# Ledger of designs, part 30: VHH binders against F-box protein At1g11810

Target 1, 377 residues: F-box protein At1g11810, of Arabidopsis thaliana (Mouse-ear cress) (q9sa94)
Amino acid sequence: MTTTMSTLPVVLVDEILARVPITSLRSLRSTCKKWEASSKTNLVGGKATARKSSHVGFILIGDKICSMKLDLNGGDDFVDTSVNQVSAFDGFAISQLFHCDGLLFCISNNHYSNYTLMVCNMYLGETRLIQNRSLFESYQNFCSYAFGYDSSKNRNHKILRNNSVSGGYEIYSLKSDSWKDLNVDLEKSIHLWRLGSVSLKGNAYFRVIKVIEEGVWEYNLLCFDFTRESFGKLLSLPFESLGDEGEGIMVISCVRDDHLAVLYQRDTLGIWISTEIEPNKVSWREFLQVDLATLDGFPDVFIAGRFIVDEEKQVVVVFGQETELDLNHGNAFIFGRDGYFTSFTVGDAPPEDFTSYVPSLVSLQIDKTGKRKARDD
Short names: E, the ipSAE of ESMFold2; O, the ipSAE of OpenDDE; V2, 0.75 times the mean of E and O plus 0.25 times the DockQ between their complexes.

## First folded at step 6 (VHH)

Design t1 (framework vhh_8emy_2)
Fold by ESMFold2-Fast, scan of step 6:
Structure t1 (fold): chain B 377 residues (1-377), chain A 127 residues (1-127)
Amino acid sequence: as target 1 above (377 residues)
Amino acid sequence: QVQLQESGGGLVQPGSSLRLSCAASGFTFSSYAMHWVRQAPGKGPEWVSSISGSGGSTNYATSVKGRFSISRDNPSKTLYLQMNSLRPEDSAVYYCARTYEIKYSGKTDVYTSFDYRGQGTQVTVSS
């Protein structure tokens, strides 16, 4: 049986959704409203309520979705962080999180039951389960995902899936609740790095490896344009990254909802923010450059995984792993100008993913009229 | 330049064993993870098994765990799949495929997309 979840008997869909507690979704929605309120800055004599250096979102710790609030204080290296497990997803082992336009796209897997794809509006407490097109889908680590929307068609939200086993690309439309094949082909020297695509202004940006010659490769970026349903040209990076076994780590992140940031770690840690970002063009400015050898007390082994840029404080928050067996707590580092660095703990295990969150009024429900319910937002 | 050529398929009875080979050329074999993928008539492709470039790590689809064994011989640039206790549902064209390994500080972080696949070898399990 290969069928869309929306075409299954309603009783089966309702039974699956019942595994997500309604009371927990209501509580989460209340928390999201509080996050929205706390993200606003009141400077009319109310400086104590200012939250301009506050970051709110969701993180993935192990297989659990947790809400995170990070407040940067002007004190002596003071950081206030709170991490709370989202009980609405206690029945699910979550492997990936994506955020686009106030919606979360989540992938749940257990290696035996064919993994579950879902889009969630945490603010409204709505969830749509997405049918896997193939009952014989490959191991989830061979699929690469991206989340975006078609800006020319009233923000029809879409999911791109690259399935290495099929060798092809598929796209899902929230409006039609259906998958279709895409005839896209990348030059054989270009390889999508499987995890960590970032949604930006309706499009998705991927890290890619371009093979220059045998054993030599470089990092590049590639945009998937959800309006045209095609890849753009390779986008240049502000650093040289010709690869071998000593090659550095590249991480990308979204800044201010409309800019892309790149982190490159080797013997130094560099961060650049886009000054212009479009599917076929990018330009960069340097934000921060840190010589890791100058930092007393910095771990000998550290692999950056995710990061947050705070332009007002002129710092970057980097999440990563210090050792292969660092499973007791997740260390994060804050880097700033002139050798400034400090650390804090984000929970009882290293974070695997992070996505910032802004509430959305986009409805995921299918009504009897079949019309654009989400467009009334 | 890059070539992958599968062989060893054939018609066998249920419960039989069969060994598939994939001869690689045109690249540094040990720098790539190798995979077996199969496709039955009228069905989508299914991932079967993977092996790291060094041969130190292997993975298997649930449907073949305990019955199939993947191995490689880097000096001869050959990938193997030993298939035991074959079932009618194992009937398919079997392809070998490669992915480039990304390795940092002795650790493999991620596999890239499948960029090359062979022409396939037919396995038919029937009485």
Scores: ipSAE 0.479, ipTM 0.745, lowest interface PAE 2.8, mean pLDDT 74

Design t2 (framework vhh_ozoralizumab_d1)
Fold by ESMFold2-Fast, scan of step 6:
Structure t2 (fold): chain B 377 residues (1-377), chain A 127 residues (1-127)
Amino acid sequence: as target 1 above (377 residues)
Amino acid sequence: EVQLVESGGGLVQPGGSLRLSCAASGFTFSSYAMYWVRQAPGKGLEWVSEISGSGGSTKYPDSVKGRFTISRDNAKNTLYLQMNSLRPEDTAVYYCARSIEVKYGSRTDVYHPFDYRGQGTLVTVSS
């Protein structure tokens, strides 16, 4: 750098953040916050500043973790996307990633069915390899994972794992660096989506289906509370669920790190955002409804995989798979009001996973439990 | 009332072949992904193969890829595992299991845990 970060104007700091590795992001945000504290009213009230929207997160393209910055500029429909491979993971084939409280939880898979579980503190450049219990090592292809933390001082970060064959649950604690079996009181009719959960306010939210009768099921959500180490009640969804040979796909995403969003695609593409979300209760508001059949130039086949909500711009960015003859392109779509849509390219393949670091005024406290493990704080 | 009944296990020489069957009843067989899972003596459960409800997609771990073939007959509610070039390390109790599939176009989402696995069938590979 030609100058120190603490002496830079806010506009230039924003420009530099687009090029700085994600591992340095918290340090830069700390610097920016010192300026925001005294100028917050002026920044929030500025029309020109309020029109620029940026989303930063981690994206999985093939087996590589990449940092992504997505800039939605003004009203000119110009989208600026930068994608950079995270070099810390160059030696690993990553199959899944989770974000909670400034930490990344990554599952690495290789062609011998060997699984490596790791938690990374990107700001501190710290990595902890998690030892697998030998009973589960041959079976990690069929484990579902969730990442969260409990309400204790300094937050004890935890990983929940479900074994698909035994139906058993176990939980890992970063503080104790150990696994324990967990007896879960969950109805036999409830089944979890195999690939993933969303971390929100320390807890994890799962897509689930509830079997009503053989061949008939409904979509629901289920929260795992890492403080109580138990599942909450089934949470209602704001749309008619699948059942009796019905077709549709549900996707969930985190908004502003404090709300949940759900996308449901069938004949239309609907998006709802939670107005209240807790382990045993939820309420929803509709954000957007798109009739895909009415969009000129939209692909004949598109299946939503991941999405980002931009409430300021009143749009949703949807990543997904197109079924094209002879081609496979990493296209993303932006949907807005009154039939507005546009597209842009992320790469040569669609993203397989995405976790978002949305710009916010909340301080990210990064877990230092690994450095204080011996003290039992 | 849902049942999975495995059969076809036995003693076989190294390099030999066996065909396992799993008879399913009590559910709409074609709506479920099906799996073969094994447990070798002194070891944990190991995934062996998976097949989609339609039979259009199959997957194998490297340990059996090229030697084992999973297939299904949805008209007969039967799952099969053809095992060729058997090795002593293939000695295990073999179980079939199901998981729920939700489909939308070409996308298939799989839900777990695995459900209604049967009693298993023993395969012993030795001289």
Scores: ipSAE 0.510, ipTM 0.700, lowest interface PAE 1.2, mean pLDDT 73

Design t3 (framework vhh_8emy_2)
Fold by ESMFold2-Fast, scan of step 6:
Structure t3 (fold): chain B 377 residues (1-377), chain A 127 residues (1-127)
Amino acid sequence: as target 1 above (377 residues)
Amino acid sequence: QVQLQESGGGLVQPGSSLRLSCAASGFTFSSYAMHWVRQAPGKGPEWVSSISGSGGSTNYATSVKGRFSISRDNPSKTLYLQMNSLRPEDSAVYYCARTYEITIGGKTDVYTYFDYRGQGTQVTVSS
């Protein structure tokens, strides 16, 4: 059985850690000890408790995965941030990054219609390269992905792939190390936003566009349930978007590993956090509203791409691009109550993606013995 | 009613050229990215090439890059595929297809299945 970290035997933890090279183990211990000290999180615990306003995750800058730590210290009104390139990916050009259950799912795209899929456990130093089915190499620009796991006792981790050209869905299982075709009934008026599904409690949440008629559409959310291997019903949003015509930006993020947050930017920037989130229902509460026109020094053009909510400090950290401005600066903005607004730099280029991360002992290798079904004559 | 009508296929020898056309009607042609998709008997559809609604962006499958050229004429609502240096493995029924272009924050993304396909035009490359 895959147990919680608090019930995992010490001898088993030591066995798992022994699979990591000593250099990587030293580096991971240093990083995880910092995370533990800042958030009162056990190194391998999925039950993180916020001790200080500190956020850790992975950020995509250009084609490179970097670890990022944001320290929102209550004693200062500035952000202490550290960004370090993850050397394990130095040979790869990464286009997309997903996180689920302590595992990273990465898509590498060489810009020549070739691509590689991989799943990594950064804490254990394990990587699995996923073999593509031969027919999908030329379709990478028309594929959308989601990462999750089913409710089985050992949490079978899965990847959903949608191919827009064939109209087909397929699902990869880490347990069987194989792909299978999936018959999914999705209304033709519903279009998945290709990039940026978010994993939450084993399921994946998609931004979607519902087309009412040509030129008339609205934003919605949709859940893919990895246990039932099917989509849920459209989930309501706490704002009106019908007739938006692409003027507004919608972004989603996870909060506390069990809630979904949505950001909607137009002339204002609104943040809502779910009070209830399940595959077929959602309810929302407002977290923050910012009138962008009242902010001195805010860029004339800014497009939100990703965000982090800090409920203790009552702020949101927003990553994005200043369109038609300086594209060589990786600026992020912090918005708070009563017109509080500041910025900081995370690099010399705008970040392409970000995912929050909590280390875990979920092994890519724990179920290897289950693959020997070919004991056939 | 949305319609896509392909033409220009035929039987040709290896090394030959063909120009395929797709006449579109029933929708605002310039609001849709257009694509060429081919399907050989017993195989799934294979994407060949794409062009944005404005014509400002084009993409090609590796198997055809450097040999095929996609273009469009929005006033006449016509999509083209210029096929040069044809090979036996290019033999297939060629379909034009559309995807709805949605622009969000200055970026146009393809979010949907190829929601309409034409009837197809047969290309056979043989001696």
Scores: ipSAE 0.514, ipTM 0.777, lowest interface PAE 2.4, mean pLDDT 75

Design t4 (framework vhh_ozoralizumab_d1; at its last look DockQ between E and O 0.50; V2 from the best seeds 0.00; counts 0 for: pae E 2.6 > 2, unsure alone 64.2 < 65)
Fold by OpenDDE, look of step 7:
Structure t4 (fold): chain B 377 residues (1-377), chain A 127 residues (1-127)
Amino acid sequence: as target 1 above (377 residues)
Amino acid sequence: EVQLVESGGGLVQPGGSLRLSCAASGFTFSSYAMYWVRQAPGKGLEWVSEISGSGGSTKYPDSVKGRFTISRDNAKNTLYLQMNSLRPEDTAVYYCARSITVTVSGYTETYHPFDYRGQGTLVTVSS
């Protein structure tokens, strides 16, 4: 079922429209009459709607992609959350979700043997299935993926895939609808996390482990530059994470598409936000430190899976992840300064990913001639 | 020094069974996810089975699911692969391999696989 523009929850549409620069609204209006109508209603209500500290995006819960609206300004209740399954992905068991520049990159895993790669533009209601060139589809469960775009005028969105079995990298280009081999190598001591990367400003950032010696490793960040199609230098983290000591968990997230945030959980929960970030350089500022042992009501077993930073409210929303010890039925916690702590439940399972959504005008249609059908503006 | 030594390979008829073993040394065995991979003549490396550090989770491709069983004995630092209902297409050199795993409070992260791999053991399925 081709998800049409009409399948987006109205709440998401409204929120998207509210965030779209006026200069882009014209182009959005021309795309759909429904959007035009919605945009007119939101513009007329010129009340400086107090920038509702709301987070709207897509999440992966279990194997389902859902839309989520998180409102941290809710009246008596600090948190109002709405989660809705996105029907466009019905029939697919989604294993991984990436977001870049308003596009979703999804990996569907059917019993570890049949993988489907798809890119979706939820705004345009377009989906592109990416054809695998490699017979090694069976190894996709071992692959690390990244989703980004180059600095070209029209932004060429690209997918990086590591074939862990072969050790090779390949890159898919949306413009050419083709894969190519990428001759890049990582140091032997560097290991990518199997699951996930975060896209920021067209680049992707990987959580990696650097092996110092046998049995001893530390977390680092590694950027893949989609313009240069190369990895940057290891990026230092603002905390020590030696694996020989009680192992902590590191999680990475984006803040307003401008900064990278890192969460490190051990006995304490630390959150840092990048002040400057480039493929080869990063600087950090501390955002929050929480002693988890001091929090009344904090569970004995909780592992951070995903988090959202709200700089306006000066809080961090942390979603738990499923463990062998605890299935975590969608428990989330909000941490703030001065010991602020509360909890809420999101859905039936913890979200594995969250991505803020912005509309994209990038068409995923390929013309019969192999050229991207430029929608006539 | 990290060592992985496979054994148990041999010639078997179609429909037969074989049990492979991999002896691990030089590292904390339980801290690593372990894998069986195979390489058939003229083909690339194929993933055959995965088991978590604790042994609580196993994964198989459809090609071997229901026929192969991966297990481990962490006390003995040994990985096993029970192969049943063998087929000619299962003919390959079978390798034991490890991947770095981070486990915290029952949560496990697996990193890129196969930083170490054994020398392999040959399995031939033929009439």
Scores: ipSAE 0.689, ipTM 0.842, lowest interface PAE 0.7, mean pLDDT 85
Fold by ESMFold2, look of step 7:
Structure t4 (fold): chain B 377 residues (1-377), chain A 127 residues (1-127)
Amino acid sequence: as target 1 above (377 residues)
Amino acid sequence: EVQLVESGGGLVQPGGSLRLSCAASGFTFSSYAMYWVRQAPGKGLEWVSEISGSGGSTKYPDSVKGRFTISRDNAKNTLYLQMNSLRPEDTAVYYCARSITVTVSGYTETYHPFDYRGQGTLVTVSS
């Protein structure tokens, strides 16, 4: 009777933790430790069980933030998924989601001219609304964003915004609670993907194209260094993309917050993982190559979207991209070596903006007078 | 060679109307979302309307909503802006623009910033 709740899904526990204040969270952690200890006693004196590979994070499905837990249970087709809408965001239609350092940066556009920018610490239950500039209305639909932090001792979290109308850049500092114009030195031939970037080790990485001439372009990778507040050099990709009219699809993801991964889809699906990644240099290793035409039962019309790399299981989980107004055609696929693949269902639409979750003690309250210090002990 | 050529500007009394045109050539016009933007004297560029490649979706900021109408004729490769109830604050050089887009099997990716090619067309709203 003392273990009646020992079978609760881990995703539900994570959802509860995302909603509680810090003092309640300490008490809840103590309770969760008791449940974990009770669960482990089921293994005393018995045979060891196979290790799970778990991915826990937040995912955008349609306009709602959901928590997701994905368990890969071994060598068989065992895929356990839990997806639960985060009710704390029910009043918002979220269009973009970024994660950095345990914080979520969210963009809501419930109404055409009614954008809301917010940063959330789900562990502390804190939310900061980001004040926009007076002329933001004139370009609010046309911004690319990035979220990161500098190398200062206490990490100053920052938001980069590209004004697509003017081509200008602005940077927001959480510490100063203010925006400033940023003078950026990029070639005119370099264009950033509209839907933003991924954050890795405090910096942001963009998928970009370099236009050689009309109809001739190539993919490139570009880092924004939040410490220097500038872009680095174009970073080499492990594949050739030079061609007219866009022959393949490139997608970027992070692996365990230490590495960048790139996916390139043409007739094959290739995945590479960085062995070294810095604002001005990168090295790659091949992770997986899949010939999609050889997969029996794989759909002929598939455009890769967000993906998750699992190095332990040597697989990738790939979500489809929206290709039409009918959003009911999304599926999730797991690819492995030697033609292995399987599928599972995630919501009624392809997920967007997936990110891993790491609890954080970073306080979002600005320093005025008498700010509270968070405690986790 | 890609070209965007604006026309139809001029001097108009407050409360009047103008229709701007943008002739497009050198690219597959119907594959691109198109934009009108303006630059008032001494000011930065300001977005004033957006239309999807098919013409099925239009968007406007509150400053012009209800007064301006964007449209396109994909058979003629022409973008339009109908401006009604003009105010002195609408005085600006008006540009048409496109995003850089990449289409793979009917899926379109949009890249920024906007691509401006013409000299614009001057609209002056005064006395």
Scores: ipSAE 0.381, ipTM 0.700, lowest interface PAE 2.6, mean pLDDT 75
Fold by ESMFold2-Fast, scan of step 6:
Structure t4 (fold): chain B 377 residues (1-377), chain A 127 residues (1-127)
Amino acid sequence: as target 1 above (377 residues)
Amino acid sequence: EVQLVESGGGLVQPGGSLRLSCAASGFTFSSYAMYWVRQAPGKGLEWVSEISGSGGSTKYPDSVKGRFTISRDNAKNTLYLQMNSLRPEDTAVYYCARSITVTVSGYTETYHPFDYRGQGTLVTVSS
């Protein structure tokens, strides 16, 4: 009899996964080191010139994590893209990706288990597997996650988890390697999108809806403050949304790792960037407005999923899904001022997620003794 | 306005069978995925079964798989749970719940937490 990995007990599956090292990091480490070296050279050598428009990060194409470099410095009609599958994750089906402080938090829906949680420092080649303490070990699709850190010395990195079934919250601490239950006071009319959180300056920003009455809702933003371990007040959006059939898609993203951006798509595409963003306060400025009906060659049906803002070039790069028969086209679209519009291919399937990336030296090593040796210089 | 009313609970002997019903009103029932969730005495809420809006897809945790069957009648706005080979550990208050969903441009988004409206129905498995 052949036993499938997905039918193994979770404890045994977690042990097997923990014993399989994430190997084959040569190309990724090389890329991350080049990104670090390039950023330092640009700071020193390029201070008298405008910064070049180059974006680096990770994307999910299907269930695979890929590194991406997007170079917009080739002029108006030239886009240079490099997308490479990260072989270190070849054994994993990745469903979600979060970035905070140079660390990647990955959720895997692998055939060995329903869900595996891991935090990776790809620059250092370190990985920590996190025990998923869900009652629904055989099916964990009812949990949502957010990644951040608190203001304590050396930044305590944390994961927030919400369970759809119980409505309960729990928080994981990398420093203590443990989960604890969290009592959260959140208005019952407010509901969090299960896939909609972004890490920014240590806190997590959620796309939420506020239910006004049956069939009537509005989009809002909500911050989880990892220092206070509580939600802030609802944050106002720069557009009016009173949900009904035919309403638009809202997407959030980070800009320069210190500002939040929001995209709202209906018959037009609007982009706003925060001028101030804090757990209980936000202010916005308009970045771009595009009338999609005026663009030649734009698909009849397109759903925005993720985006990148390039303020130097005054463009936005939008990743999304075309609801046409050819679902295998991994097209991205670039929108700019005065009707500027172009497209490029990022893979053989639409990107599901994207996160910008900056390497860090944050160690994932667990000190099981609780004692540190005195270190001389 | 929006209502979910569970019924069909009762006292049953180990190895017995029971059928639960959930009467839905105030929303377009066929547009929502529906769930059965239970709470045993002194325990937290536990997911029991899931069914898509069309009824074409069902899911179960290992603890009830092969014993419980979820079904729906969209013409009657009613959700069912057929429970066979009942065990003492199945003793719980059973709740039906709907997903919170938003559909825009043909795309469906799911929001947390599940929406519970009823008092539940008590199932007691004892000899």
Scores: ipSAE 0.600, ipTM 0.829, lowest interface PAE 1.3, mean pLDDT 76
ESMFold2 (binder alone), look of step 7: mean pLDDT 78; pTM 0.775

Design t5 (framework vhh_8emy_2)
Fold by ESMFold2-Fast, scan of step 6:
Structure t5 (fold): chain B 377 residues (1-377), chain A 127 residues (1-127)
Amino acid sequence: as target 1 above (377 residues)
Amino acid sequence: QVQLQESGGGLVQPGSSLRLSCAASGFTFSSYAMHWVRQAPGKGPEWVSSISGSGGSTNYATSVKGRFSISRDNPSKTLYLQMNSLRPEDSAVYYCARTVEIKVSGYKDVYTYFDYRGQGTQVTVSS
């Protein structure tokens, strides 16, 4: 067994997996959660407050997937960032990435009309290419995607696709290796944002635009339940977001694998974390509020794109663009309490996406469909 | 007051050409991206082609690329679809459609959704 660092963000990931029996996915999850909980308990004990807080995941810089390790050291005000291109995706131009249950779902657009959908287990080195029912529909950028799994035994992982042109929904099942049309009830005034759904506890959470009247809209959240294969009710947000000239920016992120965070930017930057999140209900708590106009040295124009919450350090790391025209600078900002603000650089361009990563033993082998194809050919 | 009215459909033989028109009223036509969408019997609507408000950018479904051409005349508030080398599988009701772009201040990312479609014009390609 040879370990490749470019496909595994940290050595600690390998050490965790080495302690878990290969045939037990539940044991893997138990070990990972126990390790994480133990680490957090030690930090809360107060003796480890000067230790580095580490965030590990994948980022999309331009069209390339890179592994990222972000170390936050509050003691000396130093940020250490390690970014390495993942060689397994050489030759693919990646436009979107999603994470669920230790699997990565990637959308490749190497040619304008040629979209490739793929699910990868980076730990096992397995990839499944997914046949697209219609390449021209995927090209149009009117498709929204989500990745999750149902509550069945051994978890059937699924991909939801919405095509806003047709208003239609399709669902792909990894177990059957097939697409099916899906009838869903969704109000005509509700439109899924094309970019960025977040997987959480097997379900997917979408940013949505609700049109109130001509030229007036607001942000909302909507959950797709992969077990019931249906949408929940609109989930309330902890802020008011009437979209006069689209000045407000809403971003969502997953925290602790079991909670959502929402960022809302106008003149202030607000971050809230869910205290309860289910398909039909949500409750929020405020994490941070920053008045951007009071920050010396902060850019005149900054558009938040993705963020990471570090509850132990009481900071948020925000990736975004400093101007609509200059995408050659990969600056990120760290915001904390009492006007704490610093910046660091991540690559030559701002990250277009970020997803946290936890390894998995979920196999992508096609047992049933493989037997069928062997019989046919 | 937003109105979109298609015309130009009909029955033609394979290999023929048709030009569809869409007359728009009730809004500032040049400020909106416009699209052609078709729906065959028993199928959902399928996107065919798009054109930016200025006409400077066009896109086509792979099945029609090289055969169809989208254009617009902003002074007359009219959208066109020139359809060449028609095939039986092009048979559908053709709709013109408007999209709304919700822009985030100072950012190139836009949220795009369809808000209006016309009544459609029937195209039947049969021998």
Scores: ipSAE 0.406, ipTM 0.711, lowest interface PAE 2.8, mean pLDDT 75

